VHH binders against c9jj37. Designs and how they scored, part 22

Target 1, 291 residues: c9jj37
Amino acid sequence: MEPLGLVVHGKAEPFSAALRSLVNNPRYSDVCFVVGQERQEVFAHRCLLACRCNFFQRLLGTEPGPGVPSPVVLSTVPTEAFLAVLEFLYTNSVKLYRHSVLEVLTAAVEYGLEELRELCLQFVVKVLDVDLVCEALQVAVTFGLGQLQERCVAFIEAHSQEALRTRGFLELSAAALLPLLRSDKLCVDEAELVRAARSWARVGAAVLERPVAEVAAPVVKELRLALLAPAELSALEEQNRQEPLIPVEQIVEAWKCHALRRGDEARGAPCRRRRGTLPREHHRFLDLSFK

## First folded at step 9 (VHH)

Design g42 (framework vhh_6qgx_2)
Fold by ESMFold2-Fast, scan of step 9:
Structure g42 (fold): chain B 291 residues (1-291), chain A 124 residues (1-124)
Amino acid sequence: as target 1 above (291 residues)
Amino acid sequence: QVQLVESGGGLVQAGGSLRLSCAASGFTFSSYAMAWFRRAPGKEREFVAAISGSGGSTFYTDSVKGRFTISRDHAKNTVSLQMNSLRPEDTAVYYCAARYDFWSGYSPDEYDYWGQGTRVTVSA
């Protein structure tokens, strides 16, 4: 007599292929989504979505009534990411691509798909490069993905100059930029970092239709102006008159450091050396130990 | 055995039309997004047009929007690219590509299978 049953499995490939054929197939569909900016129609199956995903269970489990829209509009998820989610829900497998994985990760987090989230995180870490890292950092900060945030910050610390020149850098939120500006391990000189922050603020100002100084306000206090030479501070003051970026008081505190020959006098600006800080004559009276 | 075979390339004068065809075999055609890429002499492969596995979504690069039309025939396992109002700068080798996904990608690296290519020359 057999006291316990045995679990046996058929071939996964034909089973997955059969279910995958149902993705975006109108022939057996009972729900239609309108997805992304392109407003693409996507056909799906309520039972498969609801049993595999609590988000869809809640969304689609609403009792039918007057006024329930026949197409379900999901305008913020790109079509490619949504189709990847459906593939995963239908087959328990998905093919991940570098160009779309961050959007798939975003959807997995938003829909509460923990296993897909972990698979996307593993993939992102393995394909992380200069062009992807700032976008990945933004996703990590947005959703509180601490381990991904640490990996992205470490990558940017090692590849700072290249990363600061990417479109992804220019599109970072202030919250995502702050960990980078607080890092002693950035392999970039402070003069270059000030230029990068100005470019970042210009792009944000254009997108948000707000003044450059207002966009920069949450992050500029992290710029270590006391590390700049007198000629660089003079140039910054001139630039600041033409395009306000940094409070005048913060520049004054950096000059106070020069006048008093002490790093602790620059209280409106941090004065610690970064890994990429180039030597300047006045640095000899600052505590520039890197630890 | 997966195979993509392109046909329909040739020499045409500026303002003319050509229809490229790609015959697919060795995989479940309806489960794959299909695309056309092109490569001009001395350049890398660039995206031209794509169509989803269901045929419900089509995507085009800006330079061909309104001039090129991508379509697919599930019964014949073929993808076609109708090219109208051809320009000398459209001269390239055109490649059919397939990816195991319902949405099409824009990068060559996203595609799993490739044809050998068919040459299109547009004379001035």
Scores: ipSAE 0.000, ipTM 0.096, lowest interface PAE 22.7, mean pLDDT 83

Design w01 (framework vhh_3k1k_2)
Fold by ESMFold2-Fast, scan of step 9:
Structure w01 (fold): chain B 291 residues (1-291), chain A 122 residues (1-122)
Amino acid sequence: as target 1 above (291 residues)
Amino acid sequence: QVQLVESGGALVQPGGSLRLSCAASGFTFSSYAMRWYRQAPGKEREWVAGISGSGGSTSYEDSVKGRFTISRDDARNTVYLQMNSLKPEDTAVYYCARESPYRAWYEAFDYWGQGTQVTVSS
């Protein structure tokens, strides 16, 4: 005979639907969040959030003071991403969209929601394209998501010219840009890569209110200036005088490679060609490893 | 205004251990991810470790995985980096940073401390 106790389950769909109806529903709510830059009110239930998520348990564990409770302000999470997090916590399911998944992934990591993080990672890889990939790379580097980083770098290597012209590229941190600039498989010419780096540094300089050269300093050593023809180096020197980007010493080392007709092997000078490197006359005397 | 103050840097022998601290003020500490970066002589600043606002997720650069542990104490507004099995290659100035990971430029700019020097040498 079977044991006296037996676990049985009801239908998942009606249970999930009932809980989903509570998301951002002021009826029975006991906490109000003000989320995102637009300060959108979102109504929720403390017990559901706290039992499902340690972030909310810590955030909501403080005893309310006398008087009317103030809304909880979470200015860094977009409303759509926050609502997706609530949907997941209430129902253990979420509808993911290409336009918001990176923000949902960021919230999942920030709130310690490991299962939601993995679901978002699977979705990101599936919908990865030129417009999304640099933003996805930034998230991957920020949180040390190695597999996503590898997938994003490989995508950018295959679609380099288009990817480097996106807004997402211009918003990359130096840490996220470095893996790209170190890649021999990047399918773009060094002259175009220098222009992309300058555009990246200009945007960062404007946003951070710092000089272009200071913003560029962590990444410019990866630019393989020895691959540039003399006319291109002359143009770069002129532009560098007008808007400093690259240390003068680095440009001098590139000219030295031209004068000596060899790479600086002793110092590990970046003279290796990339997949997208266009041939130039002087390349015949450099160490032009392709891979 | 945001302020970050690092401490704990020292001269240690290879194989030694060291714990760095970063005291934060001027923002709601528990709402932000925190990161550690380092800059070795003649090299660019590199990301070392990160911890989510909840403390539930941690991430590390490949060269420090298994040796370094990032943690936080939200009651004290402090993030820590426990460094074990130190190597000469770990010699660098270590920086604490608060930043928004997805939109670093927009809503939560990188805020850095002045750094703390770690030297691993015999």
Scores: ipSAE 0.007, ipTM 0.245, lowest interface PAE 9.2, mean pLDDT 82

Design w02 (framework vhh_4orz_3)
Fold by ESMFold2-Fast, scan of step 9:
Structure w02 (fold): chain B 291 residues (1-291), chain A 121 residues (1-121)
Amino acid sequence: as target 1 above (291 residues)
Amino acid sequence: EVQLVESGGGLVQAGGSLRLFCAASGFTVSSNYMAWLRQAPGKRREWVALIYSGGSTDYADSVKDRFTISRDNAKNTVSLQMNSLKPEDTAIYFCARESPYEAWYKAFDYWGQGTQVTVSS
């Protein structure tokens, strides 16, 4: 059937501006949120939130609750990220910034805001740099964002030395660190990677109140110790006696490669070099995959 | 003082059901994000289910349609109803308060000691 009538549209800009003015505005507000660790009050409008977002529809519920409405506490979302979510729900647009986009992305994932999630992902990949990439990788791993994870891993592979020295690197979970340690494309020498792994394990050990060796156990097997020169292995063995990080057996296997002066064609890739591996004299006697 | 205590674990046959309980003290579950995590022998801890402060829920793909997370605000408890259990669900199950804005190993600021669930094949 042909429709009776014609859809016509007014100007989008004045309409959006009027709704944006209601964000965190107590005028006509019917719900108050207390957000973040600072417990900042944020005023909002239930009908706009509920019709735009199933999370808020569920959060605000059908039952208003007994007695006088009390503020809704959302202690884990930062205020800036929450305000960005409200702006998006009210106007279907949002201004994204480098310093807050990962928190906005996290909120978009948690609140089921598919379009906002995609917009944040596009922005993150455009502004990726050494300081942001490990934090972005952790968000990607936490929420199963495969495309962002692949992009972050590729960035770290290309900028390995700088990325390994960031606070974000030290705060990576073992699950996020493992793909990096398995990569042949890391542009970093194995001696530096061993030092980075020890720093990572020290930070994790302090936070989890666990021994350094226990924290390192899930990832340390990926370190390619046979690539280290005899003097470097000797130094590592001494350091390992003072602060255990690597199983003694793993260091022994590296020494066996030196003693035999040859690679093992029947084994996996225990002597495989990375893109950043610096040449050492004994490498001439090992069967390296990228020699 | 903040405390989380899990209960309800045990041995069950494949296809069976169990209900886990988490009793919270020192804070209000309705004001926080609450999660169930599990760790199988030799594996990393993995997230299983989440209930947001307002009552909305999310589940890992491996447990979707089989597990249901809920809370009782009056008793300040969180529960996990597990149906159609599989041998791969065998793990220690942990109740945790979650901060989604921290790296995973820092994201859970308070959690319990866990309850063992064993599913026989």
Scores: ipSAE 0.000, ipTM 0.092, lowest interface PAE 20.1, mean pLDDT 82

Design w03 (framework vhh_6fv0_2)
Fold by ESMFold2-Fast, scan of step 9:
Structure w03 (fold): chain B 291 residues (1-291), chain A 122 residues (1-122)
Amino acid sequence: as target 1 above (291 residues)
Amino acid sequence: QVQLQESGGGLVQPGGSLRLSCAASGFTFSSYAMYWVRQAPEKGLEWVSTISGSGGSTYYKDSVKGRFTVSRDNAKNTLYLQMNSLKPEDAAQYYCARESPYEAWYKAFDYRGQGTQVTVSS
């Protein structure tokens, strides 16, 4: 006769609490990580990491060796995010916080932790706000997280003025900024968008130690300068003399639209309105269309 | 209506420390990146440090990296610059400046404070 089996469960919390007590505990540890820029020591257990995560299985190998292992240096992951990963691997649960969830998401993606990645994505979408959205967009673009990218773009389209003034916006890569600058749904006026692009390029120039114009070059062609009034173009020209941002030729094309009293989008002088574009007198002479 | 007021400058020996403060009023402080810039006698303006609106990102001139730390308290509308291991080359009038969406940082003088003098000498 075939044996009859019955799966029965103990209480989850005491079991999880016991395993959680091993996180960053030197007792029975057989690996030491040095984590983040702070070089924080974190103690862990090879068997728990390797059986739960293929990244750690490859990183740590199958044999711990007879002596004390040299520390494993992971300088790019913040300590708080690494501890959250360990908590998840040891207990199959984690506390997520708004201030650290993007770093935990990044670690989950990099370490191939699909379930933790999904939990972080669900949490990010729920806590998404003006201060978080650009940082979330950057993570989405960096790792090809298409659904998160679409949610972030839609949020920024609806909250453009506030989002463009955040630190996260200033720190966007050109690749992450381009979808925003190409959006007709962006609820911001072109004059404000030009100012935001200058601020973005200025911060990038300081970080990369490159000229402002060089940092801006990949994105400035998306700015719809033909939408700007003559006084605004004149001010932009003066600012461009002091701090070059936009090729002179692009400003000339915008002036040409004013002189000819018409736009020519097909010829490379785009004048499509955005959702937030404020009306200007010369807009009556341009072929403005959302078709 | 925008006002910036720097303080904390003074005379210090080489290797000494100073902490500069900038009290801001008349605008939503947390919405703007802030700059520390300096001007030594007979020299042009020199960018020293930038801090993002939230305070999460900081940037420094190469010659001050590891010695200077910029920070902000958005609840108190106050910007700080902690200066350690000061060198004679750091002697200058120090200004805080608000990011201008319409002007390059060196033209943000219309939104900078009156400055505080730092002197480094024996």
Scores: ipSAE 0.000, ipTM 0.094, lowest interface PAE 21.2, mean pLDDT 81

Design w04 (framework vhh_8ghr_2)
Fold by ESMFold2-Fast, scan of step 9:
Structure w04 (fold): chain B 291 residues (1-291), chain A 123 residues (1-123)
Amino acid sequence: as target 1 above (291 residues)
Amino acid sequence: EVQLVESGGGLVQPGGSLRLSCAASGFTFSSYSYIGWVRRAPGKGEELVARISGSGGSTSYADSVKGRFTISADISKNTAYLQMNSLRVEDTAVYYCARESPYEAWYKAFDYWGQGTLVTVSS
């Protein structure tokens, strides 16, 4: 004869508060991390990390080494993101902030913390704004987060002019930039988009230590130069002579549309308008079709 | 190891100004840290006079110092400042720099304190 057992629960808040007090607390700590570029020391507890996270279980092993433990160096994770991960592992809850959530999301993906990843994704979508969206797009593309990618692209399509002026835009990879440049829904004029692409290529050239034209090569074909007025094309040619960005033949194809007074996408001269394309006189003949 | 070191205290005349500094080591200023200035006058209780987020974006002040004191943070120097203007004799106290626990919701959950710096406002 077996008596019935009942599972009863204490209050969650005092329990979580007690465990939260151990985060980065040297009291009872048995591991020290050195995290981020700032080389910040963070104190933690091996048993809590290992039982909650397979990444830490593998990283920390089963037995500490004899003698004084050496710090565990994690140079690529920022301190605030690492502390957020520890808070989540210790308490199963985390306070998320707009300025750090993408780094917390990155750590959650890298450490295999699926629940934290989902919480971060929900928060990012909620706080998405002009300043955050390009950085969020880059994280989505880097880790294959399709739903976040779709939400970011839609936001940039609606807020194109503002988004193109952010630091996050300048730091986009070619892979993240291409879906934007292929979009008919961008609410930005082609002249502004050409200027934005040049700025993007300049920043990439400095970071990668490569020529501007080489950095631009994967994306520059998506620029719809036939939409530019003659004066704008002339200015672009002059800028291109000073700082090569666009192949000369691509500019020549745009001039052919002006000379022939008609669009010719079949010959590789893209003339399709975007949502933000400002009217120009020559746009009248780009709509003409000849058999 | 977390350490907070204050400097800038001293003797000043009523109506004068002083700037206190708090150099932090063993942690980096972030959205997860709030730095507060707490004062204690002889024979009086403890008072939190100013608070700032480690990122520098959010500040709050006690009613007794609003409009006179300004708290700021220099993230690159990992240092918080308290600019004290229009000082009064009642501002005489030992001023402590303290870090609030980044994970506690409690206004008085300070986990690390500096040694304190004396500010004397005397005529």
Scores: ipSAE 0.000, ipTM 0.084, lowest interface PAE 23.2, mean pLDDT 81

Design w05 (framework vhh_6qgx_2)
Fold by ESMFold2-Fast, scan of step 9:
Structure w05 (fold): chain B 291 residues (1-291), chain A 123 residues (1-123)
Amino acid sequence: as target 1 above (291 residues)
Amino acid sequence: QVQLVESGGGLVQAGGSLRLSCAASGFTFSSYAMAWFRRAPGKEREFVAAISGSGGSTFYTDSVKGRFTISRDHAKNTVSLQMNSLRPEDTAVYYCAAGSPYEAWYKSEYDYWGQGTRVTVSA
């Protein structure tokens, strides 16, 4: 074998520290970004961004541009997340924090930074807790991150009561909420789940400026109303008259299950219990099997 | 459902080379980090090498740095471990693993494991 030369490396930390000093440094910068709702100016270097990231290569063009151009506005990325992206592009390392990692992950996905995406995913899984998991689930569903989605669903299944009471839960899209409502492993009683769905629909209705029932329509069919006791169904009917959430036909189907003293999934009212379903007298006559 | 099948193990002389391969199926290969662990007779599983889902980051235990190279082929859903300059102390059953570890060398972070392939390095 003929050697073509030996690759030798200098110390990584001094090299990385020098490049890190260029992040948001107006000296030697040739591009200025205005980022986030806070409209913060961030100074950067076109050559480092373009050679490290195809998104910036396209955004900034293919030719070198001396001088400081007019600001490039990126209004949807928070300043902290943008600075983390720049740190990674300049140094191939980044300090991740629980409070900002989902925003950094979002930027990594949007900018096509596969390595940063993987690092963020690994970090998110390690710091998952009740307060973060629903927000992490939303990011996973939004970008099709199947493994993160599975880990978040499993966490919520194990910590259902706490997770359903978070702001993150209330802000879930219908697409992200559906897998949770379809889960037999969800460790929460159906009465509590109906209350959680109503709270979720109220928040969505306020944000989207639409009726509660309209916001709830994509998800309410997953609520297993046949598991509710007669008194609970009566209370739900009365509340539904004051604030429509569930089609009256769905409540009627649940009452039919009580009258027949058996579950009938073919009638659109499944009687299958969840892991957290509390026992009720009529459950003696229903199919209570787990999947 | 998820399967990891190792191959390439065998008997080799000290100073020799061996290439291990792991064929993965039943999951989105590029979404998972892949790793090799080994278990010598009478010992617990220890970390050998890992590669990130993108293939951009690799990790090695100190005793194999410069001798072993981990790589992955996304088209074939395989991860490979090229073992050069083998030593008798490298004798072990080598296991392929898949997961989303925060730290690549922590065995409990891996969700899926192969059955192992035996490597014996004679003195």
Scores: ipSAE 0.000, ipTM 0.094, lowest interface PAE 22.3, mean pLDDT 82

Design w06 (framework vhh_3k1k_2)
Fold by ESMFold2-Fast, scan of step 9:
Structure w06 (fold): chain B 291 residues (1-291), chain A 122 residues (1-122)
Amino acid sequence: as target 1 above (291 residues)
Amino acid sequence: QVQLVESGGALVQPGGSLRLSCAASGFTFSDYYMRWYRQAPGKEREWVAGISSSGSTISYEDSVKGRFTISRDDARNTVYLQMNSLKPEDTAVYYCARESPYEAWYKAFDYWGQGTQVTVSS
């Protein structure tokens, strides 16, 4: 006697479309979220959220029981990203856009949605470009997404000049910037990298309400000042007097390399060349890597 | 006022040779370090070769060492790139640039010419 049970499937799209119609639909809703900085109301269904997502299962279990539920405030998630999460939970499908995918990825990681996270990662890698890469790197570093971090670093190494001029670059954390400044593969000259670091520190200083030099302190030691020509060091010293960025001692150490006509670190910064390092006359006196 | 004009780019067979020229005007050419860069489609600009103001210090990207030679003629305000044993991978637009002090680093990019196209194909 063999079992007679056989799993058969209906059409996926009409089923998904019907469930998608419930997203942010106050009819039949039993929970209200207030999301993002705009405090947008979003209506949802507890049973669909809780059975599909452990984060919502835990979150909704802490709400008061009987009566009109208080709005659940999620101030840090943008409305568009939250709606994309709901679409995925209700239909097991989501339409991803370049302009919002990093926010959807962030929500997927924070809510523990592993499949949505993987789909977002695949999409980000496919649409990665100069304008997106630094923002993607920040998300990768923030959540320990190693494969995305490696892909973003490699992209920035190949497209350094353009990437360093983006808004995303200026908003990188010190933790995300540090691996870039340690890279020998950056296709950018050290004079340009010093300027990019200053711009980065200025933006960070304004956002964090801290002095420029304090914001720059964790990363400036990675700048290979010994690669700069005497005229460039003089200019940097003057600019540093007007807007402190780099410890005076670090500039002095670069001048010592010129005076002694020797590099002190054979396998490390500050004398090692990057792929984008432009040749200067004094480089003939330094022990420089060829790549 | 400052102007850099590249010329000499052409379609050549693999193994062929080309000489690129960069004519400079609007500044004291003999006082500046001069460089050659190239950019292939979909790739970032990469440094190729450089020559100091005196001509005594010359440097090359590893992939072109032994094949390319940079030189300068200060009497004619011109820097040259002699390219030998050309490979399909050398296909790119070639640009010349002058060394700028740190204070004027941003002007280095504004002093680039329109470039000259080199295509290595059969």
Scores: ipSAE 0.000, ipTM 0.085, lowest interface PAE 22.3, mean pLDDT 81

Design w07 (framework vhh_3k1k_2)
Fold by ESMFold2-Fast, scan of step 9:
Structure w07 (fold): chain B 291 residues (1-291), chain A 123 residues (1-123)
Amino acid sequence: as target 1 above (291 residues)
Amino acid sequence: QVQLVESGGALVQPGGSLRLSCAASGFTFSSYAMRWYRQAPGKEREWVAGISGSGGSTSYEDSVKGRFTISRDDARNTVYLQMNSLKPEDTAVYYCARGESPYERWYSAFDYWGQGTQVTVSS
């Protein structure tokens, strides 16, 4: 027989509201964080953080050793994202905003907060748009969030021209850009994709203080130059003389495809059309029966 | 000065297992994602696996999913690659790389590479 006791619950909202009032409140606080590049002070409660999160349990001195420094400096997390994490740990609920959700997602991943991670992923998918998608793709690739990566790639495939013009696109890592350049479903013409890759490499070159060709080297192999018409290849070759982007041998291989009227079977994808590829006369010679 | 040193490469029979290690120094190890790459003779360098900083998210190239496991020991500044059910196609020099910061908003690239460790899968 079961014991006679019954578990009963009070109202959730007043309970959560009371705990939420303790977030960044010096009342009863026993730890002070200095967060982000802004070095913003945030007041918190060690027992609540340590009980709810193994990251904070390790950070806040559950192990023998030197005392935990005061304040605790977390320089890489933005203040708004950190406050969202605290709200979740204190109340098991959080308000998510389009402008900050990727930073909250990043913090949830870094602190091992699986439930908050899933809630952020659901929210990102719902608010995904042209301006957010490339930044979301970068987070997905950085942390190996395969489901989010798949959704972002699919969104970019459907909205390719708009997405390629965003600041987020220009700030993609080579690792995040590669899945896009390998996509047969990308709804953009190869001439426009070459221009987008050059713009991306220019921004990266300026930020990293490296030559444009060096920045582009990991990704230019995915550009399907054989899809370009002779006039377009000629223009690209001239631009490449002024601002090197693509190895000369890669342009030569594209010219060989035109001269021989054959696809590059050994490489597999270099002659394959994309969803957005505009028809050109020579394309009739690039489709191989078993490519 | 950032330094990455790989070890654990060996000759293994098909179906065998092997664990690679990468010892890191010169940076705050727990703040950076770590990644494994491989390069077979005559082929380009291929990304194999990645692990986030302290967050514990992992990612894998499709051909190694379910067979390889990446892990890290932040106390020892070491990242590991456990390789199971090895195939002849896994024969390559394996490289460790320091990854991107999750807080970068600009173009990111891997800054630092190890020297590599040779894995040969042969009957």
Scores: ipSAE 0.011, ipTM 0.247, lowest interface PAE 9.1, mean pLDDT 82

Design w08 (framework vhh_3k1k_2)
Fold by ESMFold2-Fast, scan of step 9:
Structure w08 (fold): chain B 291 residues (1-291), chain A 121 residues (1-121)
Amino acid sequence: as target 1 above (291 residues)
Amino acid sequence: QVQLVESGGALVQPGGSLRLSCAASGFTFSSYAMRWYRQAPGKEREWVAGISGSGGSTSYEDSVKGRFTISRDDARNTVYLQMNSLKPEDTAVYYCARSPFEAWYRGFDYWGQGTQVTVSS
């Protein structure tokens, strides 16, 4: 008669420390990665990577045979993020930092490391602030991380003015910016939002080597120009002649709302108030409530 | 003017195969990493696969690993997505994107309406 078996564990710290010592250690290494734009050499162990990660199992599965291996180039992952991934694969633990967590999250998603992905998501939510939130939103939109996207949008709605002035905001894709421009809860005045959209489009134009108006085209329809006072519309029209951003027809439609003194009857009317919309006299003639 | 034109989408039965193409113009194609994204009705856009500018590294979303293969032909300015063992869950409009930023997931570009893939019996 044998008794039921029990799982017993050794001390975790010495075990993890021993394996951590192998990360980027050329001793006993059998693969060399060239990582990031700086082409940093990183040494690793094929058996550990392959048994812990299907991505590396496939990447390293076809070997040309025994001999000195050619380095594996991974130019798109930053060195710090790659080393964090290796630490997690070797030790089942990782130290996360605000400055690198989004890149670690990106690598976890790309390499199919579901547990690391979840740990990064939990960490991002805890350290979310004005400087990080737009970058986190971009990662969430890029990889379809719905819960993170909702948390980022809610944070930006609560801290709109500060968030719109960050580098992260200027680097948002049109797809990531669109949910923000569709938000009625965005706590910013439409005049300021138009200025923010122009700054965003200028940065995109420089990076993408395209005209400002072309970069802005996917998102400008969401700008609620009918909320702007006549003087503000005149200023926008003049600025638009100097640096095209918004189709002239869209500005004309806003002027028609003033002339007719009534809101659009269509669903998703472009004159709907946002949480941060400052009251203007003509707003009493639109389908809006003054408080 | 930068343009990306997707093609190859079709109606296929579960277990079938399909190859999507993305023809790029207006920029130095070989200098940019390329990505494939998809968007199912009522869902947000999802990253599917990526390939470096050199073609030396590729990456995939977990649900498509082993079934999809991304590749590029720099002489033709074209990126491809070979899709095998298709499932109904793969039904979506597929888009290709260019990454000009240091972090490839920031600021992706695509033009036109994408290409529709429908997997049903």
Scores: ipSAE 0.013, ipTM 0.252, lowest interface PAE 7.9, mean pLDDT 82

